# Designs tried in a protein design chat: VH-VL binders against q8zty0. Part 6

Target 1, 249 residues: q8zty0
Amino acid sequence: MAKQVLTYIDAKEFAYIIDSISVLVEEANFLIRNDGLYLRALDVSRTAMVDLAIPKESFEEFPEVEELRFGLNFKELKKLLRRVKKGDKISMEFEEGRVRIKLIGKSVRSIVVPSIEVVGEELPTPKVVYTAMVKAASDVLATAVKDADAVADEVKFEASEEALIISASSDKGEVEVKLDKNSELVYEFDVKEPASARFSLEYLVDITSKTSKISDIVTIELATAKPIYLSFDIPAGGKISYFIAPRVE

## First folded at step 4 (VH-VL; framework fv_sonavibart)

Design b12
Fold by ESMFold2-Fast, scan of step 4:
Structure b12 (fold): chain C 249 residues (1-249), chain A 131 residues (1-131), chain B 103 residues (1-103)
Amino acid sequence: as target 1 above (249 residues)
Amino acid sequence: QVQLQQSGPGLVKPSQTLSLTCAISGDSVSSNSAAWNWIRQSPSRGLEWLGRTYYRSKWYNDYAESVKSRITINPDTSKNQFSLQLNSVTPEDTAVYYCARDEVSQASMEDYFGYGAFDIWGQGTMVTVSS
Amino acid sequence: DIQMTQSPSSLSASVGDRVTITCRTSQSISSYLNWYQQKPGKAPKLLIYAASSLQSGVPSRFSGSGSGTDFTLTISSLQPEDFATYYCQQSYTFGQGTKVEIK
């Protein structure tokens, strides 16, 4: 009877969202509730978590359900998304045990994939009280992290009342990027107390590379020796966010 | 091997402040991989977590909602111990009080979900609040 | 907040029996549940963490299973020293306990 359909207007943007999630996991469960589409997943090392929330208003068509859970393997989805053209929409029709995925443009291209049973439950929100928040150009963060990756396997974030410093040091070299609170690349700066933490570059390079294609602005939240929180607003509405656990000594 | 040893008064009058200490051996109270907790147990409420203190470049405290206005948990690095101060006690605070460690796995997001496991416990202190 | 219910509240079993204790949560917690043993007059002792991981030094007759909202602690062959109350815990909330009497 009532067909359960999800349609997103910008298939290219959706492809970037899938690519950004795929940095951490090869498959995951999506959760559709009456108010939106959600996904939360931990990588295999349990070091990083991705959190996706897209309100129903961001969709051209949205299922009329109290709750619907479906698991997808991103490998097959990425093959379909390689065919995305400017102006294409993406539609997902939910059927028993399967999902029909359509790219809707000048022609309609479709694939039917099984809905997989991804082991795992909904993850809780991390309990972290942040003391520093910086909104900045996402490209600046991506570049700083990439430069740090050239000389080290971990990067340090230091927020003070005056600046955010991103640095890395090893026998191979030293990199430092300073974002003063008055920089043209800093849109908002709110540091209630200084914060300092170190993180593995393993995830940061890929996360910031993929997410900078979704949003020109990143919100960075820090607290001393706590997970970093990176949040990217999706132009069509919603947010993709990451928590990355700190390196501890 | 880590061991926790408790000390403090057993009888406290209503409206007074309860004060207990937990001495740590085999680990440092400022260990970057541990958090130090107070948990109490009574017949009416069962096992009840009260709060914790832990060191990660600076000291942090977390407290249970039910006691947050009356509780203080403080580390003492020179004596390698941590303490509990509970203000304005009532007969409902009568319980066996335990100190306990939960361990933070390095670089895991699960440490921040609040799903700690209490692997080392003190012997417990029976506290009676009576006039 | 998350409510936890243990079942049964108490049970009696003979040495050598297989004992099963269940903990149910009001909402999903994935695998973030721990099990403790408490003997009379003693502090609780951690048996199992993260639903199924056996704590170092705990006998292999103890095992945990489950995820989401339904969790089980199993003692495969009950011993006299297993007389105790068993508690599940997630986050900073404990279940009400299950008393195991041997005899």
Scores: ipSAE 0.330, ipTM 0.650, lowest interface PAE 1.6, mean pLDDT 87

Design b2
Fold by ESMFold2-Fast, scan of step 4:
Structure b2 (fold): chain C 249 residues (1-249), chain A 131 residues (1-131), chain B 103 residues (1-103)
Amino acid sequence: as target 1 above (249 residues)
Amino acid sequence: QVQLQQSGPGLVKPSQTLSLTCAISGDSVSSNSAAWNWIRQSPSRGLEWLGRTYYRSKWYNDYAESVKSRITINPDTSKNQFSLQLNSVTPEDTAVYYCARDLGPQASMEDYFGTGAFDIWGQGTMVTVSS
Amino acid sequence: DIQMTQSPSSLSASVGDRVTITCRTSQSISSYLNWYQQKPGKAPKLLIYAASSLQSGVPSRFSGSGSGTDFTLTISSLQPEDFATYYCQQSYTFGQGTKVEIK
């Protein structure tokens, strides 16, 4: 009885969302519930997790279902999305064992892909109690980790009551970025307890290079020797977030 | 084989500090593949995790929110043991206290999904808090 | 945080019976659930980890299954030494326990 169609008004933004997911995984399961679209996936090394939640209200058309699960391989989807133009919409129509994906603009371009069974469990929310939260310009984070990547393979985040320090050092050099709580690039700063942890630059560079195209603002949550939480608000509503496990000896 | 042996007082007065120790044999308290936990059991609260200590380049502690303000878990590398100190005890702290091992945090997000299985346990210490 | 509910709270069974104990979680935890056996006056003993993996040294009559929010511990043929209370655990939260009494 109900049509099974999902339409997102900004296909370019949707392409950035897919790019942001695909830095961790080549395929993943999407879950449509009555209130929104969800995706949660671990990378192959099980070091980082992406978490996507887009509410029903962010879509022009949304399926009337209790629950619908579909898996996509992002290789073919990204080929279609590279042709997206400003003003295009993207539509997904769900059929038995397949998804019809349309880019709707001055012309309609479509591809039909199989819905795949991506092997994997539905992942729980990580149990982490955060002691520090900083909301800042996402481009500053992207630049800081890119600079750190030039000299090291891991980066340290240190939050104190006065500042967030992002630093890396090796035989090749040293990089430090200090974000004072009163910086014009810091929008919110709430540190209940100092926090310090180290993370792989490979994940941070890949994630922040894509997510900075979705959101100008990043929320960073830290606790000592715990996964970092990075959250990016999507302009049309919803959120894409990442957990990255800390480096240990 | 790994074994945990507990020691400490069985009777503690209200407002005093409860102190228990757990001696480790067959593994190092500084092992990168282990974390060392305190868990208690009472009829009213059942099994309740209190906290843990572990070594990864430096010492770390995790504590349950319900006891965080009163609890300290400390390793002693010279004696290969770890201890529990619980301040300002009340009759609600009456329980059997166990020490236990889990794998602890590694470089994996799965460690934060709660896959920590407690594979080795101490014998337990009955602690009564009474005036 | 995640609530864990075990069912039944207690049961009586005869030697040789198939016993099933369930654990339900208030939200999905995939397969990240462990089962323990506790005999009177003793510490809990790990039986099953990651929902279905048998701990070394545990008899094969014990098995675990389930994922998401519904989990089951099964004892295929109850033995006299299986008189005990059984607990499920995820993260740092334990279920309330199921007492197995031999008839």
Scores: ipSAE 0.354, ipTM 0.679, lowest interface PAE 1.6, mean pLDDT 88

Design b3
Fold by ESMFold2-Fast, scan of step 4:
Structure b3 (fold): chain C 249 residues (1-249), chain A 131 residues (1-131), chain B 103 residues (1-103)
Amino acid sequence: as target 1 above (249 residues)
Amino acid sequence: QVQLQQSGPGLVKPSQTLSLTCAISGDSVSSNSAAWNWIRQSPSRGLEWLGRTYYRSKWYNDYAESVKSRITINPDTSKNQFSLQLNSVTPEDTAVYYCARDETPQASMEDYFGTGAFDIWGQGTMVTVSS
Amino acid sequence: DIQMTQSPSSLSASVGDRVTITCRTSQSISSYLNWYQQKPGKAPKLLIYAASSLQSGVPSRFSGSGSGTDFTLTISSLQPEDFATYYCQQSYTFGQGTKVEIK
């Protein structure tokens, strides 16, 4: 039959992916190509970008199309996904101007939401040459950022040959987390030259709190006074990544 | 109101170093919302971006791959200007050279998409490379 | 590297004509394309940024449209001062130019 259907086996994981996107945007355009599902979006301040790529192989059912674009407002989607249980599947059936979304478990629950065209789509890949890369436990990053948020509104990342230092300082106090390259919580460490940059905690706290539920591992890429790149592998395949612009001065 | 004024030699011999300067008025060369570019134009290559310098907590330079080994772009904060040095010139470097401002906010991800528009240009300097 | 191709390379037009110039990119660039006007002996002048945003001080007869890989610059009613060469630009790459000549 000629229905265009997308089915993801782990609805709970899909809910975490939607939550992770929703920290930056309330609505976004998804792009389906013959090889996967994609999404890129900038937050309203144009300070942070989310990049999602999930290969066709991660889906139980995938549309047979060259290209299909659809926008969703996440408010209604999140309301449905709040009821998801382990073992549920999620299915999306694409109709003219709307998407029928089903949670498939012991019963089938469905909602129809309008498909919208969100302005400002198809963002290019940032042009940044990174000089430092650290792959580490994602909960360590989430904890370091949460600790920094207790004392400051910005956090500094410093990569050297021996360690990654995440620190924050204000008149309220100072917090420092040091990840030595030989730590059991560091899985990969490649620093070609030292890098240092500062970022607003408002983005990092929300991003890392949601993404830590998706992935146990984070890849951090840094260059001095350049955007930070955070990448999280999705267990079923694919990744969700973030770029956050550095603080000025 | 920002203005760019260029100065430098019009005739350069092959194998020598081309040196041009661009003086800035109405803005600071260390402005963290601007980047300062050199662009040249010839009949054979059209408009060709050569590189830029900009201040974001420290100075950065980006250079076009075609000239990367021969080019240096330097800011001078005391004179509020920036310069171009192009080493080992050949007749193929004959062109009109322009300096230009690209204004893209640093705190925006758009600063890293390469989406900046060149909104202010210098008057141009015709450079001929011949013996 | 993204290749940019303008069409046509030149065109002849009369005052009052509607003129359309196109720019195609080898890869999608969303709306991140700028348009410039260059008169003989002068530096290029920015007309349109982000595909469709009119630069301050530029007459409203100029407009830009398009996204992805296909972009257009339109002059709704050509004036004598509009005979010039027009360039599209994205990132650090310029199109080859379109010369608008008097018929």
Scores: ipSAE 0.386, ipTM 0.692, lowest interface PAE 1.3, mean pLDDT 87

Design b4
Fold by ESMFold2-Fast, scan of step 4:
Structure b4 (fold): chain C 249 residues (1-249), chain A 131 residues (1-131), chain B 103 residues (1-103)
Amino acid sequence: as target 1 above (249 residues)
Amino acid sequence: QVQLQQSGPGLVKPSQTLSLTCAISGDSVSSNSAAWNWIRQSPSRGLEWLGRTYYRSKWYNDYAESVKSRITINPDTSKNQFSLQLNSVTPEDTAVYYCARDRGSQASMEDYFGTGAFDIWGQGTMVTVSS
Amino acid sequence: DIQMTQSPSSLSASVGDRVTITCRTSQSISSYLNWYQQKPGKAPKLLIYAASSLQSGVPSRFSGSGSGTDFTLTISSLQPEDFATYYCQQSYTFGQGTKVEIK
């Protein structure tokens, strides 16, 4: 195989992206195509999916390949990237059976990790027709979800023409967060039909705590009793998105 | 053993409403592990999914974009059946219409990748739109 | 929507032949593909779900394989009752069909 290298200018941001993947999956394939870097993976329970897409223009250097599939252990990778310093660049060189990672700053640190065999084909896009979309401050969602997690294992999202309500209730207590469409923390609000669905908090807490470090804005898409879609724009270009299946009776 | 039995008129004039019913035996129309579909077949378009109805704490409908403005699919729990109404029909709506069940609980993300298999089908109703 | 193309559009075969039909998708669908058999004047009948799982009551001479974008339906020894049109399906989209005709 010829040397194939990608370089990302903000190694700290790249580390946050890796961390945001690792909360859902331990092992997955990076898919490198002529137009960008992609990843789709399901968690072990098949309840949630992460979807990453970063265009080649987001990279300082990008491989010229038709297609390259590279399996990585994201749990191990995030440990290696904990030592990234602000201002570092990251370079990844894909070789047969291994990847060479360089952290480029005041010094150059080089780490070689083995590739892994991750079985399975590229996952399709979920077939969901959404009826409500809210774009809001990501910190508000993260806080609402964390507050809900203090009192319950399950959280309800209700979108109406006037507001998005995030609520949870149990014998431990009740939490309700209301995002009015005219709130300064709401940037876009488009509800064609009211939507209501419940989700397990174990996924939302982990996802929102990591993704808020990548993006100040979250796009939330809802439909009644359908998976929630959460999308976070990456400052250098691209996005990381999540689908979480609803709680059903 | 689950069976689907269709009934409805075979001839409809342009601009009228097409109405078909599908009676269910051996399962409940409100079963939370099933969804109830209408699919048509014509020489020009082949097999074409039109929409479905299903019960998950309340009733839901999904409709194909091509017919969304003209279609209604309604369950009837007392008769254990579901119906199709297609408004303002044209000769392009001439087809054999089938009702069908798809399996799945929609509790996992895999259910949204299109793992729905149509495991039980009605006998079909030939509908001609002509005048 | 994902586009699905079956190949061949038709084929001629004799009883006892091994028949192979393919379905290609415009995007990867992992293993989320189903196969149906339709005889003239009858509704389609589910043969295979999730690319390779045999539907109960379907003869073992039918098998499915593949993942991603390329899928195959195989009939190991064609019987007289197997002359029919076969369709692949993913989500709410069907392939155009493959007609298996008598040689």
Scores: ipSAE 0.419, ipTM 0.713, lowest interface PAE 1.1, mean pLDDT 88

Design b5
Fold by ESMFold2-Fast, scan of step 4:
Structure b5 (fold): chain C 249 residues (1-249), chain A 131 residues (1-131), chain B 103 residues (1-103)
Amino acid sequence: as target 1 above (249 residues)
Amino acid sequence: QVQLQQSGPGLVKPSQTLSLTCAISGDSVSSNSAAWNWIRQSPSRGLEWLGRTYYRSKWYNDYAESVKSRITINPDTSKNQFSLQLNSVTPEDTAVYYCAREVGSGASMEDYFGTGAFDIWGQGTMVTVSS
Amino acid sequence: DIQMTQSPSSLSASVGDRVTITCRTSQSISSYLNWYQQKPGKAPKLLIYAASSLQSGVPSRFSGSGSGTDFTLTISSLQPEDFATYYCQQSYTFGQGTKVEIK
């Protein structure tokens, strides 16, 4: 009877969110519930998971449904979103097997794309107890992992009560970034127990290069030899988060 | 071949502390790819996970919420074993207690969705809490 | 808490029968479910992990299938040694068990 419509007031921000998801997966299922929009997906190597949660209050219009699942191919969606301009809104109207996407600005551009069935089941929440949490400038993390990527394939995160150290070493060189708890680039620092773990730079470089466009702040949670948790607050509300499994011997 | 051997059957009085030991052969209690669990079984509660200990550059413990205030699981690297201490027992703690190895490398996100498989089990220890 | 319902609670079958045991979860757990066999007086034995992977040393007549919320353990040709109670497990929660009696 009524059209099911989702409208997000900042189409450019939405484009950055899609870019940030697409570094891990080419396609994924979105889930609309009565309280928000959700997405969880694992990359093909099952090493990293993206978790998106946007509350319904972040939307100008939100579907009145108990549950609606729809899959999108991000390669095709990104082609449309490259045409978004500052001040545009994005609207999605859900029809049987189809999504009508509108970019609403000085003119209205509309396309209709198939809703696809993405093979895969809903993923549970990872069971990790974190012992260290640091909130810092997201650009600092993005730069640190990019610098580490120049010399190595993996990077070590070490949290102590005084500092977070991000380091990498190989025959090509050494990189170390120290974020002291009193640094002006560190906004919160809560280390209950020291934590140390190593991660693939491939994932961290790709993730942080996109997510730094969404949020100026990153929340980093660590525990020894556990997945790193990276969370980015979305300005309009909600979070995009990542879990990346550690390197082990 | 990996084997787990538990301490023998026991009678414990209400309010006392239950203490059990699990000896490991064929693997190390400090193995980075294993976690060492205690699981109990009773007619009223079925199979119930109690907690685990594991080594990843340092020792960690996880405990079930229902027993968290009363339980301690400790490794002993010199004897290659781990133990269960359960304080202030009641008749509701009457059960067969098993130790079990949980295996996983930790290199996949799937290892953190709670799909630890218990591939090796001890023989079980019958514990009766009565006066 | 993810609730698990295992059915049936018991069944009786003849040697050579195909037996199916079901485990249902209140929330999707993808393929993250294990199956165990327990004989009277013995510890549980791992049969299947990750919904469908056969544990080393387990006879090929045992198989697991399913994903999401619905999972099945199948014994393709029941043998006398298969008299046991079978349990599903996800995370640190176990199902209530299915007792299989051979007649």
Scores: ipSAE 0.402, ipTM 0.684, lowest interface PAE 1.3, mean pLDDT 88

